VHH binders against q9zpq3. Designs and how they scored, part 1

All scores and structures are predictions.

Target 1, 317 residues: q9zpq3
Amino acid sequence: MVTLIVATTADPASINPAAALLAMPGWTAGPILPPDIKSFSNKQTRVIQHDRSIVKEDDLDLRWEEATGEVVDEVIFLSRHTAVSNRPALTVHPIGVLHLKDGESPPQGGKPGWAALPSTRIGPWFRLLKKMAEAHGLVPEFEITLEATHHGPITNKPTMFLEIGSTEEYWKRQDAAQVMALLMWEGLGLGGSEEVGKWKSETGKRKVLLGIGGGHYAPRHMDIALKDDIWVGHLLSGYSLPMEDPTQTKTTPGENYIGGNWRQSIKAAFEATKASFPGGEILAHLDHKSFKGWQKKAITEFLAEESINVGKPNDFT
Positions, changes and structure headers below are counted from each chain's first letter, unless a header gives other numbers; antibody chains are not in Kabat numbers.
F is the ipSAE of ESMFold2-Fast. E and O are both the ipSAE of ESMFold2, at different seeds. Each is the mean of both directions, binder to target and target to binder. V2 is 0.75 times the mean of E and O plus 0.25 times the DockQ between their complexes.
[cut] marks letters that were taken out.

## First folded at step 1 (VHH)

Design g1 (framework vhh_gocatamig_d2)
Fold by ESMFold2-Fast, scan of step 1:
Structure g1 (fold): chain B 317 residues (1-317), chain A 124 residues (1-124)
Amino acid sequence: as target 1 above (317 residues)
Amino acid sequence: EVQLVESGGGLVQPGGSLTLSCAASGFTFSSYALAWYRQAPGKKRELVAGISSGGSTVYMDSVKGRFTISRDNAKNSVYLQMNSLRAEDTAVYYCAREGYYDSSGYSWDAFDIWGQGTLVTVSS
């Protein structure tokens, strides 16, 4: 099984970490993925480079398997991050499009109602990235953060995004690119060390965070993700949990039904998380500060109906 | 430097034919979808035809059967063959390349690189 690392030449925050990684020992030229995608090989890792949108180039795992006969185990995407704040950041996040209704066009790839399998590496690599960024003098200039589940591309394999943000100046930072390359090098064990973040049958501490609510940068979920031995699945920001105020919608007398696609979003994120962490202990953590009383009650009741366990921060050990 | 340069526009009689060409440089042409848009005076810019990297095509309903989009990856060019031209086809025609999107928000436009345009006038 191989790990695909995907880069695009259209994005300096993508090509520069890839170039830094490829400058490390052990790489050889690989096959061209049809029609014209370059590849490079090192042990069980494959770097592929295209020149299109990173978030719209779907099914690269399937195309790699068809072209080479190799089975893809996971896909890691290298991308820029943009933010209204223009603040520099290094980020890690799962992907999916749970914030759009059916029939809406996903301008950043994927499809409405879809949640990709989250990489098992998200939590462990987020912690490793923070330590590496600190060791290499990027903190406090760069904020090291998670992002909630968003955008494409479509893939059938466990996946995550590694991003450098948030403006053109920061996308081109070579020190940030080098830290991202080091993260991949150490994380995938390319230098001969043990891989970081691989889910094994012998995993002793198996708490998996499913984040519900909060802002795009998942600040309250991030506090849990910083704890040792915690694994991270999907993180649903408030924009992925549209809940219609029952006092503003037409309801049958005696029926407390809350409209919106929030149930579908939770279920999709839970099922994808469960599939990535077989045998894992998935705990849903609610960002209570982002919810009104009626929303918390409805979410908690739905989680109970779906047999999804709720955890407070102290329950994550 | 990424650029698209259109050519082939001009004056043509109703019922006539015209071929537009778009020459691309500064990127791996074969990996991108390309499109032809048009804008007539007083109208919004609209998609006329598109072609994927693999050669799949899409067309505006009013030009289906009359226009054909094609690409030549060896020449880094995309073409629009226009047959049975009508007065309503009068517009500035733009070549466009598939865009790159950020991870944090919604894109306004799917295409990020545009040519300068070529004028097509259908008149007696």
Scores: ipSAE 0.006, ipTM 0.148, lowest interface PAE 9.9, mean pLDDT 85

Design g10 (framework vhh_gocatamig_d2)
Fold by ESMFold2-Fast, scan of step 1:
Structure g10 (fold): chain B 317 residues (1-317), chain A 124 residues (1-124)
Amino acid sequence: as target 1 above (317 residues)
Amino acid sequence: EVQLVESGGGLVQPGGSLTLSCAASGFTFSNHALAWYRQAPGKKRELVAGISSAGSTVYMDSVKGRFTISRDNAKNSVYLQMNSLRAEDTAVYYCAKSPTEVAGYYEFNPFDSWGQGTLVTVSS
């Protein structure tokens, strides 16, 4: 079982953390993933480097298994983060394209209605990243944050993105690249320490956050994710929960049916989260500031129908 | 299907002004953040200005106070008003949209749709 780390030479925020990691001890040249993707091996970790879009190279996990015969346990992507605000940031997020319906083309990879299996490491590594960034003098210059579930590529194993943002200046920061490399080094136990964020049958506290609503940076879900022993699954921003106001719908005479793909989004995110955390206690947390009364009522009723338990912030302990 | 069409570029003398326009189609304009990028010969593409679906704006330091980004949701258009133009503003200017319908948020992943660009030359 191997952890596959994916980098692209097209992106300094991708290739620089990869280079920093590869400068650490124990790496050897690995096989070429056809046709010409270079790889490097260290214990149960494999780094692959391509030159294409990080979000459109689908099925790299299955392609690695076909080429090598090794079973891929998880995929970690290294990528730039862009923000119109130009704020420097280090981010962690799950992937999926739940905001699009069938027939819509996903501009940043994936496919409509799809959610990847979320990496079990998201919560634990977000906490570790924050500590490392603070210890290395990157805070408060760099905001350390989660992002809601978005974009591709398509994967078949638990997946997370690690990003450096938000502009050309920050994508090239070597201190940020080094902190990301240190996160991977410590998180994967490459120096001989125990891995961080591996889901185990003996895990005593097994509460898993399913975030519902809120902004792209999931600020209220992030407060829960900062708590010790909390695991993080999918985080559905408001753009992934389109809900049609029943009082404004032209085709709903006397019936208050709430249209939009919000039910499908919640169910897909829940099932993917459940698959990544077998035996976990999945609690849905609603960002109340994101919802009108009718939206909150509909979501809460749907969660009850689907037997998805709801948690308040203090339930995550 | 998604289309972004820039216009308004041209030759202008230092200290002059230009207004760039970007006409958008094929998506729900009001739900997306829009941005102007530029690329000068031999240089990398850089963000000049951005505007969120809610109207919040950001600018690169060298254009702050000289350039103004705005949007008109009724016309599916975004604009860049450029004043006090300098030789170093010479570049091809590109309009770009966010990849998601990010209602109220101006953060987005790498831009998914770009126009063909419009050339701005600041020279005598």
Scores: ipSAE 0.000, ipTM 0.207, lowest interface PAE 12.5, mean pLDDT 86

Design g2 (framework vhh_gocatamig_d2)
Fold by ESMFold2-Fast, scan of step 1:
Structure g2 (fold): chain B 317 residues (1-317), chain A 122 residues (1-122)
Amino acid sequence: as target 1 above (317 residues)
Amino acid sequence: EVQLVESGGGLVQPGGSLTLSCAASGSIFSINALAWYRQAPGKKRELVAGITSGGSTVYMDSVKGRFTISRDNAKNSVYLQMNSLRAEDTAVYYCAAPEYGLWFEESSYDYWGQGTLVTVSS
């Protein structure tokens, strides 16, 4: 069973961390993934390198399995991050497209209503990344942050994105690329250390964060994710939880109900998180400061209906 | 740092038309939800129209059928075409974007333009 790391030559924030990783010991040339995707092998890790959009090359996990006969455990994508602030950042996030309604185009890949299986490594690697970035002098210049669930590509195995942001100047930073390579090297145990963030059936502390609400950088969920031994599933920003005020938008006759795709988003994120963490204790954490009273009531009632347990920060121990 | 710059405001008679433009400097404009808000003197800021990353639109009830929001990702711009203007449309109009948001909830907006004044009066 292998870990696929996906890089694209079209993106310096992708190919430079991949190149830094491949400059480390133990890599050999692997098979070509059809049509022309180069691969490199080191133990149970495979780096594949294409030249297309990182968010639109779907099903690379299944395509690898078909071409090689190897079973894929997980996919890690290397990508640029862009933000309106243009602030430098190193980010980790799960993927999915929960902000779009049926019929809307997903400009950054995926499909409406879909959430990938989140990588089990998100929480543990976020903590490791923060420590490494601090040790290598990237903080406070680079903000080290989670991102809420967003974009594609479509995958079938647990998936995470590792990103360097937010502008062309920062996408090309070699010190950032080297820290990302070090994260993958240590995280995957390529130097002989124990892997970080691998989920096992008998994993001890098994609390899994499902984030509900808040901004794109999940600031209050991130505080929980910084706690030791906490695992992270999907993180739903407010843009994935559109809730229509029933007192102000009377578009349906009969009942005051709360419209929008928020129920579908929560359910999709929960089911994907559950599938990545078999036997895990999934606790939904609401960013209460992002919600009005009627929204909190509706979300809490829906979570109860779906048998999703709610946790406060102190419950994540 | 990132700027949103509105233009196209002015004085217009009732029943007239104006097109507002908002130009954004830098970043991945195409993945952000974008919105037009307005604020009349002594009133709260209100959402006029929004457009998602996928192109779906939302409008406040009082402007439906009169206003049209659109975007041009190649020009990093969003537009508000305003037809059949009424005295109650008089306000400062703001373009707004979240730092990385794909929906136009007010609580998620981080960047606001300077505003452009629209006065509907005879």
Scores: ipSAE 0.000, ipTM 0.316, lowest interface PAE 14.0, mean pLDDT 85

Design g3 (framework vhh_gocatamig_d2)
Fold by ESMFold2-Fast, scan of step 1:
Structure g3 (fold): chain B 317 residues (1-317), chain A 123 residues (1-123)
Amino acid sequence: as target 1 above (317 residues)
Amino acid sequence: EVQLVESGGGLVQPGGSLTLSCAASGFTVSSNYLAWYRQAPGKKRELVAGIYSGGSTVYMDSVKGRFTISRDNAKNSVYLQMNSLRAEDTAVYYCARVPYGDYEGLSEYFDYWGQGTLVTVSS
């Protein structure tokens, strides 16, 4: 079982954290992943380095398994973050393309209607990242935040993205790169400490957040994710929950039918989350400020129909 | 067919006001992130304001407090109310659907289906 860390030389926010990590003790040259992807090995961690788009190089986990015979446990991607606000940020997020319909082309990889298995480390590493960024003087300059589920690449194992944003100036920040390297070093136990965020059968506190609604940075869900012992699955922003007002789109099927792919998005995110956290107690949290009354009612009824438990913030303990 | 049609541009004096409209068809504005961008001749396009499906808004620093983005779900339209206009606001304004919400700088994150509407601020 190996953790696969993916970096690309095309992105300073990717290659610089990778280089900082590889400058730490214990690394040896690994096999070439055909045709040309270099790898480095340290304990149960493998860093692979390519020169292509980070979001479009699909199935690297399966390709690693085929080439080496090693079983991939999880994939961690190192990437730049871009933001409309140009605000500097360090982010953690699950991936998937639930906001697009079949037939729409995903510009940032993945495929419509797909959600990757979310990494079990998202919640624990988000908390660790916040502590490390504070300890290294990056806060308040850098916002430390989750992002809702978005983009590719296509993966088959639990996946997360670690990002530095949001402009070219910040993508090149060496202090941010070093903090990301320290997060991976400590989080994976490479220095001999216990690894952080691994899902085990003996895990005593097993509440898993499934976020429903809110903006791209998931502010209401993020408050829950900051609580100790909480695990994080998929986070569905409003753009992944298109809900058509039945008074505007009168369709024949159903009395108060609400169009859009929101049901499919919730179900896909729930199933992927459940698969990453076997035996976990998955609680859906609605960002109540993001929804009108009719939307909240419809979502809550659908969650009940699908036997997906709903949690208020105080239920996450 | 997905379409975004902008309107409401024109000539206005410094300090004046304009309301831009964006009529959408083929998808529902209340279920998507919509944004206004502008582009002056010879310059890159820049984000002016955005509205997320849940109703949260974001603004470029230079327009914060002067511009307001809103939507009318019944009319499937997005609006940009522009107050206290400056010469620097002169540009072609575009309405865009952005699949990933709070993203910028990467053209493949932006879908522009309108011709834009020209705003000229001149005395």
Scores: ipSAE 0.000, ipTM 0.165, lowest interface PAE 15.7, mean pLDDT 84

Design g4 (framework vhh_gocatamig_d2)
Fold by ESMFold2-Fast, scan of step 1:
Structure g4 (fold): chain B 317 residues (1-317), chain A 124 residues (1-124)
Amino acid sequence: as target 1 above (317 residues)
Amino acid sequence: EVQLVESGGGLVQPGGSLTLSCAASGFTFSDYSLAWYRQAPGKKRELVAGISRGGTTVYMDSVKGRFTISRDNAKNSVYLQMNSLRAEDTAVYYCAKERPYDFLSGYTHPMDVWGQGTLVTVSS
């Protein structure tokens, strides 16, 4: 089992952390992923160096397995982050396209209604990243944050994105690249330390956060993710939970149905999270500021119907 | 000419301490990560400790808490402070510089400059 790290030369926020990681000890040239994608090996870690946009490069995990015979355990993507605010940030997020209906084309890869298996490392590495960024003088200049589930590419193994944002000036910051490299180096145990964030049958305190609602940066869910021993699955922003106001829709007498893809989004995110954390105690946390009373009632009733347990912040211990 | 010159090795008793030094020349020291590797007779070279250009450090598990890597950019030097030495630490210690990473040129190894090595013997 190998961890596949994907970088692209087209993106300085991608290739610079990869170059910093590869400048650390123990790397050797690896096999070429056909037709011409270079790779580097260190223990059970593989870095591939792409030369184009990675959000539409589907099935890189399966392509690696077919080319090398090695089984891929997880995929970590290195990427730039862009925000209208232009705020500098270091981010971690799971991927998926839950805000689109069947038949709609996703502009940033993936498939409508799909959620990847979330990396088990998201919560533990978010906490580690925050500590490392603070220790290396990047805070408060860089905001250290989670992002809600969004975009592709399609993968078949647990996946996460590590990003540097939000503008060209920040994508090229070498101190940010070094911190991301250190995160991967320590997180994967490449220097001989214990890996951080690996899910095993021996994992104690197995509470897994499923975030429901909130803005793209999941501020209320982040407070929970900062707690020790909490694991993080999918995080559904409000844009992934379209709910049609029943008072504005003509309904058949006796029906109180709330339209929109919100049920499908919750179910897909829950099932993918469950698949990544076998034996885990999955608790859904609602960002109540994102919801009107009727929305919150509908969501909690649906969660109960689907046997998805709801947790308040204090339940995550 | 790019050079790394190790010094500070020697014979020391178990439980003792040594400081290894690596003096660099021929390149802009502050632009590169440095590392200490070691090789015992009949064994493969292994990473002992590394330090990035920004000062972040990594260590092999068996030396954590005993060894400390540091750098002095003003003196173009990297150091390995070795405490609580064990017989198993006996090896030739090498200083290494990261290779310039050039994706177009196809470099095959991340460390492109190895020093001559300095012998550390831990024996009573």
Scores: ipSAE 0.000, ipTM 0.104, lowest interface PAE 21.0, mean pLDDT 84

Design g6 (framework vhh_gocatamig_d2)
Fold by ESMFold2-Fast, scan of step 1:
Structure g6 (fold): chain B 317 residues (1-317), chain A 127 residues (1-127)
Amino acid sequence: as target 1 above (317 residues)
Amino acid sequence: EVQLVESGGGLVQPGGSLTLSCAASGFTFTTYDLAWYRQAPGKKRELVAGIYSEGSTVYMDSVKGRFTISRDNAKNSVYLQMNSLRAEDTAVYYCARGITMSEDYPWGSYYYGMDVWGQGTLVTVSS
């Protein structure tokens, strides 16, 4: 049962946090993953370094299992983040490609209609990252935020991305790299403290957020994710919820069927979230600000049909 | 299959107006954010305006109040209405499809992930 941390030498926002982590005590050289991927070992953690695109190198978890015989519990990717605003940010997000239709080519890895198992650590580590960034003087310069579910690579185990953004000068920030390394060090208990964000059958508080709607940085879902003891699954931005306006279709008057793959997106995200949090209480939270009345009605009715429980912010306790 | 085709560029005098059009094909247009970028000779490409899947918009400071981005989901098209044109607006204008540029947080941070680009249309502002 190991945690794989994946870094690429092609990206300073990836390799610098990895290097900072590897400078901490307890690391030894590990086996080479074919063709020639270096690895390092510390307790139940394995850092692997390749030189390719972080979002296109598929199945590293299964490839590790095949090469070593070790079972992979989860995958953590280290990556750059870009934003049109060019503002600095430290981000955490689940991965998947729910915004593309079948047959479309995903430019940033994954496959259309797919959602990875979300890491159980997303919520707990988002809260820990915020505290660490504040303690180390990165706030308010760096925005600390979640991102909605997007891109690859294809993985088979619970997955999350840790990112530094949003421009080349910020991807190279050594203080940001050190905070990310500290997050992994403390979060994985490598210094001897208890791990943060492990899901267990005896977990006392078990409410899991499934975010529906809103912008890429999930601002209204983040308010819930900042609450103690809340776990976070998939976060579906509006781009993953394509809904065809019924007034623009040739649908029979009164039929009220809404086209688009939004049902498939919700179902895929829900099933993946449920698989990562066995026994968890999954509550869907809708960002009502981002939806028209007909969209909110359709989504709420679909959630009821699928027996997916809806929660208001105050229901997350 | 997936394609963006720009049109509407040309030569205009300072103070004039142009409307650029971008026709999209091969994907579910309604679900994507669209943007206009420009690149002047010898300069880097820059974001001019973006329109999110839900209809909200973003503009670079120098074009606010002069340019308007809009979309017509029934026609699979995005438009850039350019008014009060200046010599500094001279550039090749590109239409782009993005995964997301939406952000309603106080900071104004937006994800930038453009995966499809048009070939561009030249706008020259000169007398």
Scores: ipSAE 0.000, ipTM 0.214, lowest interface PAE 11.8, mean pLDDT 85

Design g8 (framework vhh_gocatamig_d2)
Fold by ESMFold2-Fast, scan of step 1:
Structure g8 (fold): chain B 317 residues (1-317), chain A 123 residues (1-123)
Amino acid sequence: as target 1 above (317 residues)
Amino acid sequence: EVQLVESGGGLVQPGGSLTLSCAASGSIFSSYYLAWYRQAPGKKRELVAGISPGGSTVYMDSVKGRFTISRDNAKNSVYLQMNSLRAEDTAVYYCAADWSSELYPFHDEYDYWGQGTLVTVSS
């Protein structure tokens, strides 16, 4: 089984970490993915070098399997992060499009109502990234943060994005690129160390965070993700949980129904998380500062109906 | 790189109409996500309208039905047609562009910004 790392020459925050990784020992030219996508091989890792935006390059995992006969275990994308704050940041996030309804166009790939299988490495690699960034003098200049579930491409295997932000100056930072390369090198065990963040059958009933609510950077969920031995699934920002005010909507007599696609978003994120962490103990954590009383009540009742356990921060041990 | 230049701002009476234009130079315009933001005196900067490369649009609730965003890729331009203007629409209007930005969830995070054009709605 192989790990696919996807980089694009169109994005310095993508190609520079890839180039830094490829400058490390053990790389050889790999097979060409049709139509003409270059690849490089090292042990069970494959780096794909694309030349266009990768967020709309659907099914790269299946395309690799079809072209090579190799089974893909996971996909890691290297990308830029943009923020109007212009703050430098190194980020890790799962992907999916849970904020749009059917018929709406997803500007950055994926499809409405869809959530990818989240990479099992998100929590462990977020912690490792923070340590590496600190060790290499990037903190406090670079904020090390998670991002909530967003955008594509469509993938079929556990997926995560690793990003450098937020402006052209920071996308081109070679020290940031080197830290991202080191994260991948150590995280995948390419230098001979043990891999970090692989979910194995023997991991047993480990606790997995499903984040519900909060801002794009998941600040209250990050506090939990920084705890040792906690795994991270999907993180649903408030924009993925549209809830219609029941005092402003017409409801069917006998129903206290709260409209919006929030139930669908939670269920999709939960099912994808469960699929990535077989045997895991998934605990939903609500960012209570994001919700009004009626929203919290509706969400907790829905979680109970779906047999999704709720965890407070202290329950993640 | 990419430069955005807004035009069309000015003084207009309540109930009047105004069309803002934003012309882009540099990179491939047709692949960009485009938005209009505004900032009124004493208020936060807010998303007014956005349009994707595929033509999907988003609007803030207070302008729905009154404002229309459109794009002309052949002219490297994005437009905001403003009808039934109100005093509360008075603001500096900014054009924004990004090849990688999602309009709905990440509307404050764009790579390229114009300098702004002032719209005053007053009698």
Scores: ipSAE 0.000, ipTM 0.191, lowest interface PAE 14.2, mean pLDDT 85

Design g9 (framework vhh_gocatamig_d2)
Fold by ESMFold2-Fast, scan of step 1:
Structure g9 (fold): chain B 317 residues (1-317), chain A 124 residues (1-124)
Amino acid sequence: as target 1 above (317 residues)
Amino acid sequence: EVQLVESGGGLVQPGGSLTLSCAASGFTFDYYALAWYRQAPGKKRELVAGIGSGGSTVYMDSVKGRFTISRDNAKNSVYLQMNSLRAEDTAVYYCARLQDYSPEWLREYYFDYWGQGTLVTVSS
């Protein structure tokens, strides 16, 4: 079984970390993924390089399996990050598009109502990335942060994005690219160390964060993710939890209905998280500052109906 | 330094046509999705049409079949071809850039930059 790392030559924040990783020892040229995608092999890791949009090249995991006969365990994407703040950042996030109506075309790939299986490595690698960025002098210039679940491409195996942002100047930073390469090198045990973030049936500390609410950078959920032994599943920002105010949209007097795709989003994120962490203890953490009283009440009632356990920060130990 | 500059608005009679243009600068244009929003007097802003980096499109129900959004990556430009114009299409039309990481079109807060707008008046 292999870990598939995906890079695109169209993006310096993608190709430069890939090039830095490939400059390390042990790589050999691999098979071409038809029609023209180059690959490189090292132990159980495969790097593929294409020239298309990173968020729209769907099913690369299944396409690799069909072309090679190798089973894909997980997919790691290397990508740029942009933000209106233009602040430099190194980010880690799960992917999915959980709030669009059926039939809508997602502008950054994926499909309405879909969430990928989140990589088990998100929490452990976020902590490792923060430590490595500090050790290599990137902090405080670069913010080291999680991002909430967003965009594509469509994948079928546990997936995460590793990103360098937020502007063209920072996408080209070679010191950031080297830190990302070292993260992958050490995290995958390519130098002979133990892999970081591998989920096993015998994993002793099994609490998995499901984040509900908050901004795109999940600041309150990130505080929990920084704790040792905590695993991270999906993180649902407010944009993935559209909730219609019943006082504004009520059509039938006396009907207590809260419209929007928020229930479907929570359920899809929970099921995908559960599938990535078999035997894990999934705890939903609500960022209460992002919600009005009626929203918090509705979400809490729905979580109880679905038997999704709620945890406060101190419950994550 | 991101700039979006709209042009092509004006006065047109019902049933007429206009083409709006949006010239973009200060970012890698082909990576971003762009949209046209409009705001009529006394109304909230609403999405008219959007186009993804790969050319996929979305339209408001009332303009489907009448309006066409397109992009020219070589010219860093987005266009809105408006046919069969109606009095209710009268509005200021805004070009907007969708945040790179945004998952959808329908909420204004996913758009990180907006142009100044161009007025379209449909009247006899």
Scores: ipSAE 0.012, ipTM 0.332, lowest interface PAE 8.5, mean pLDDT 87

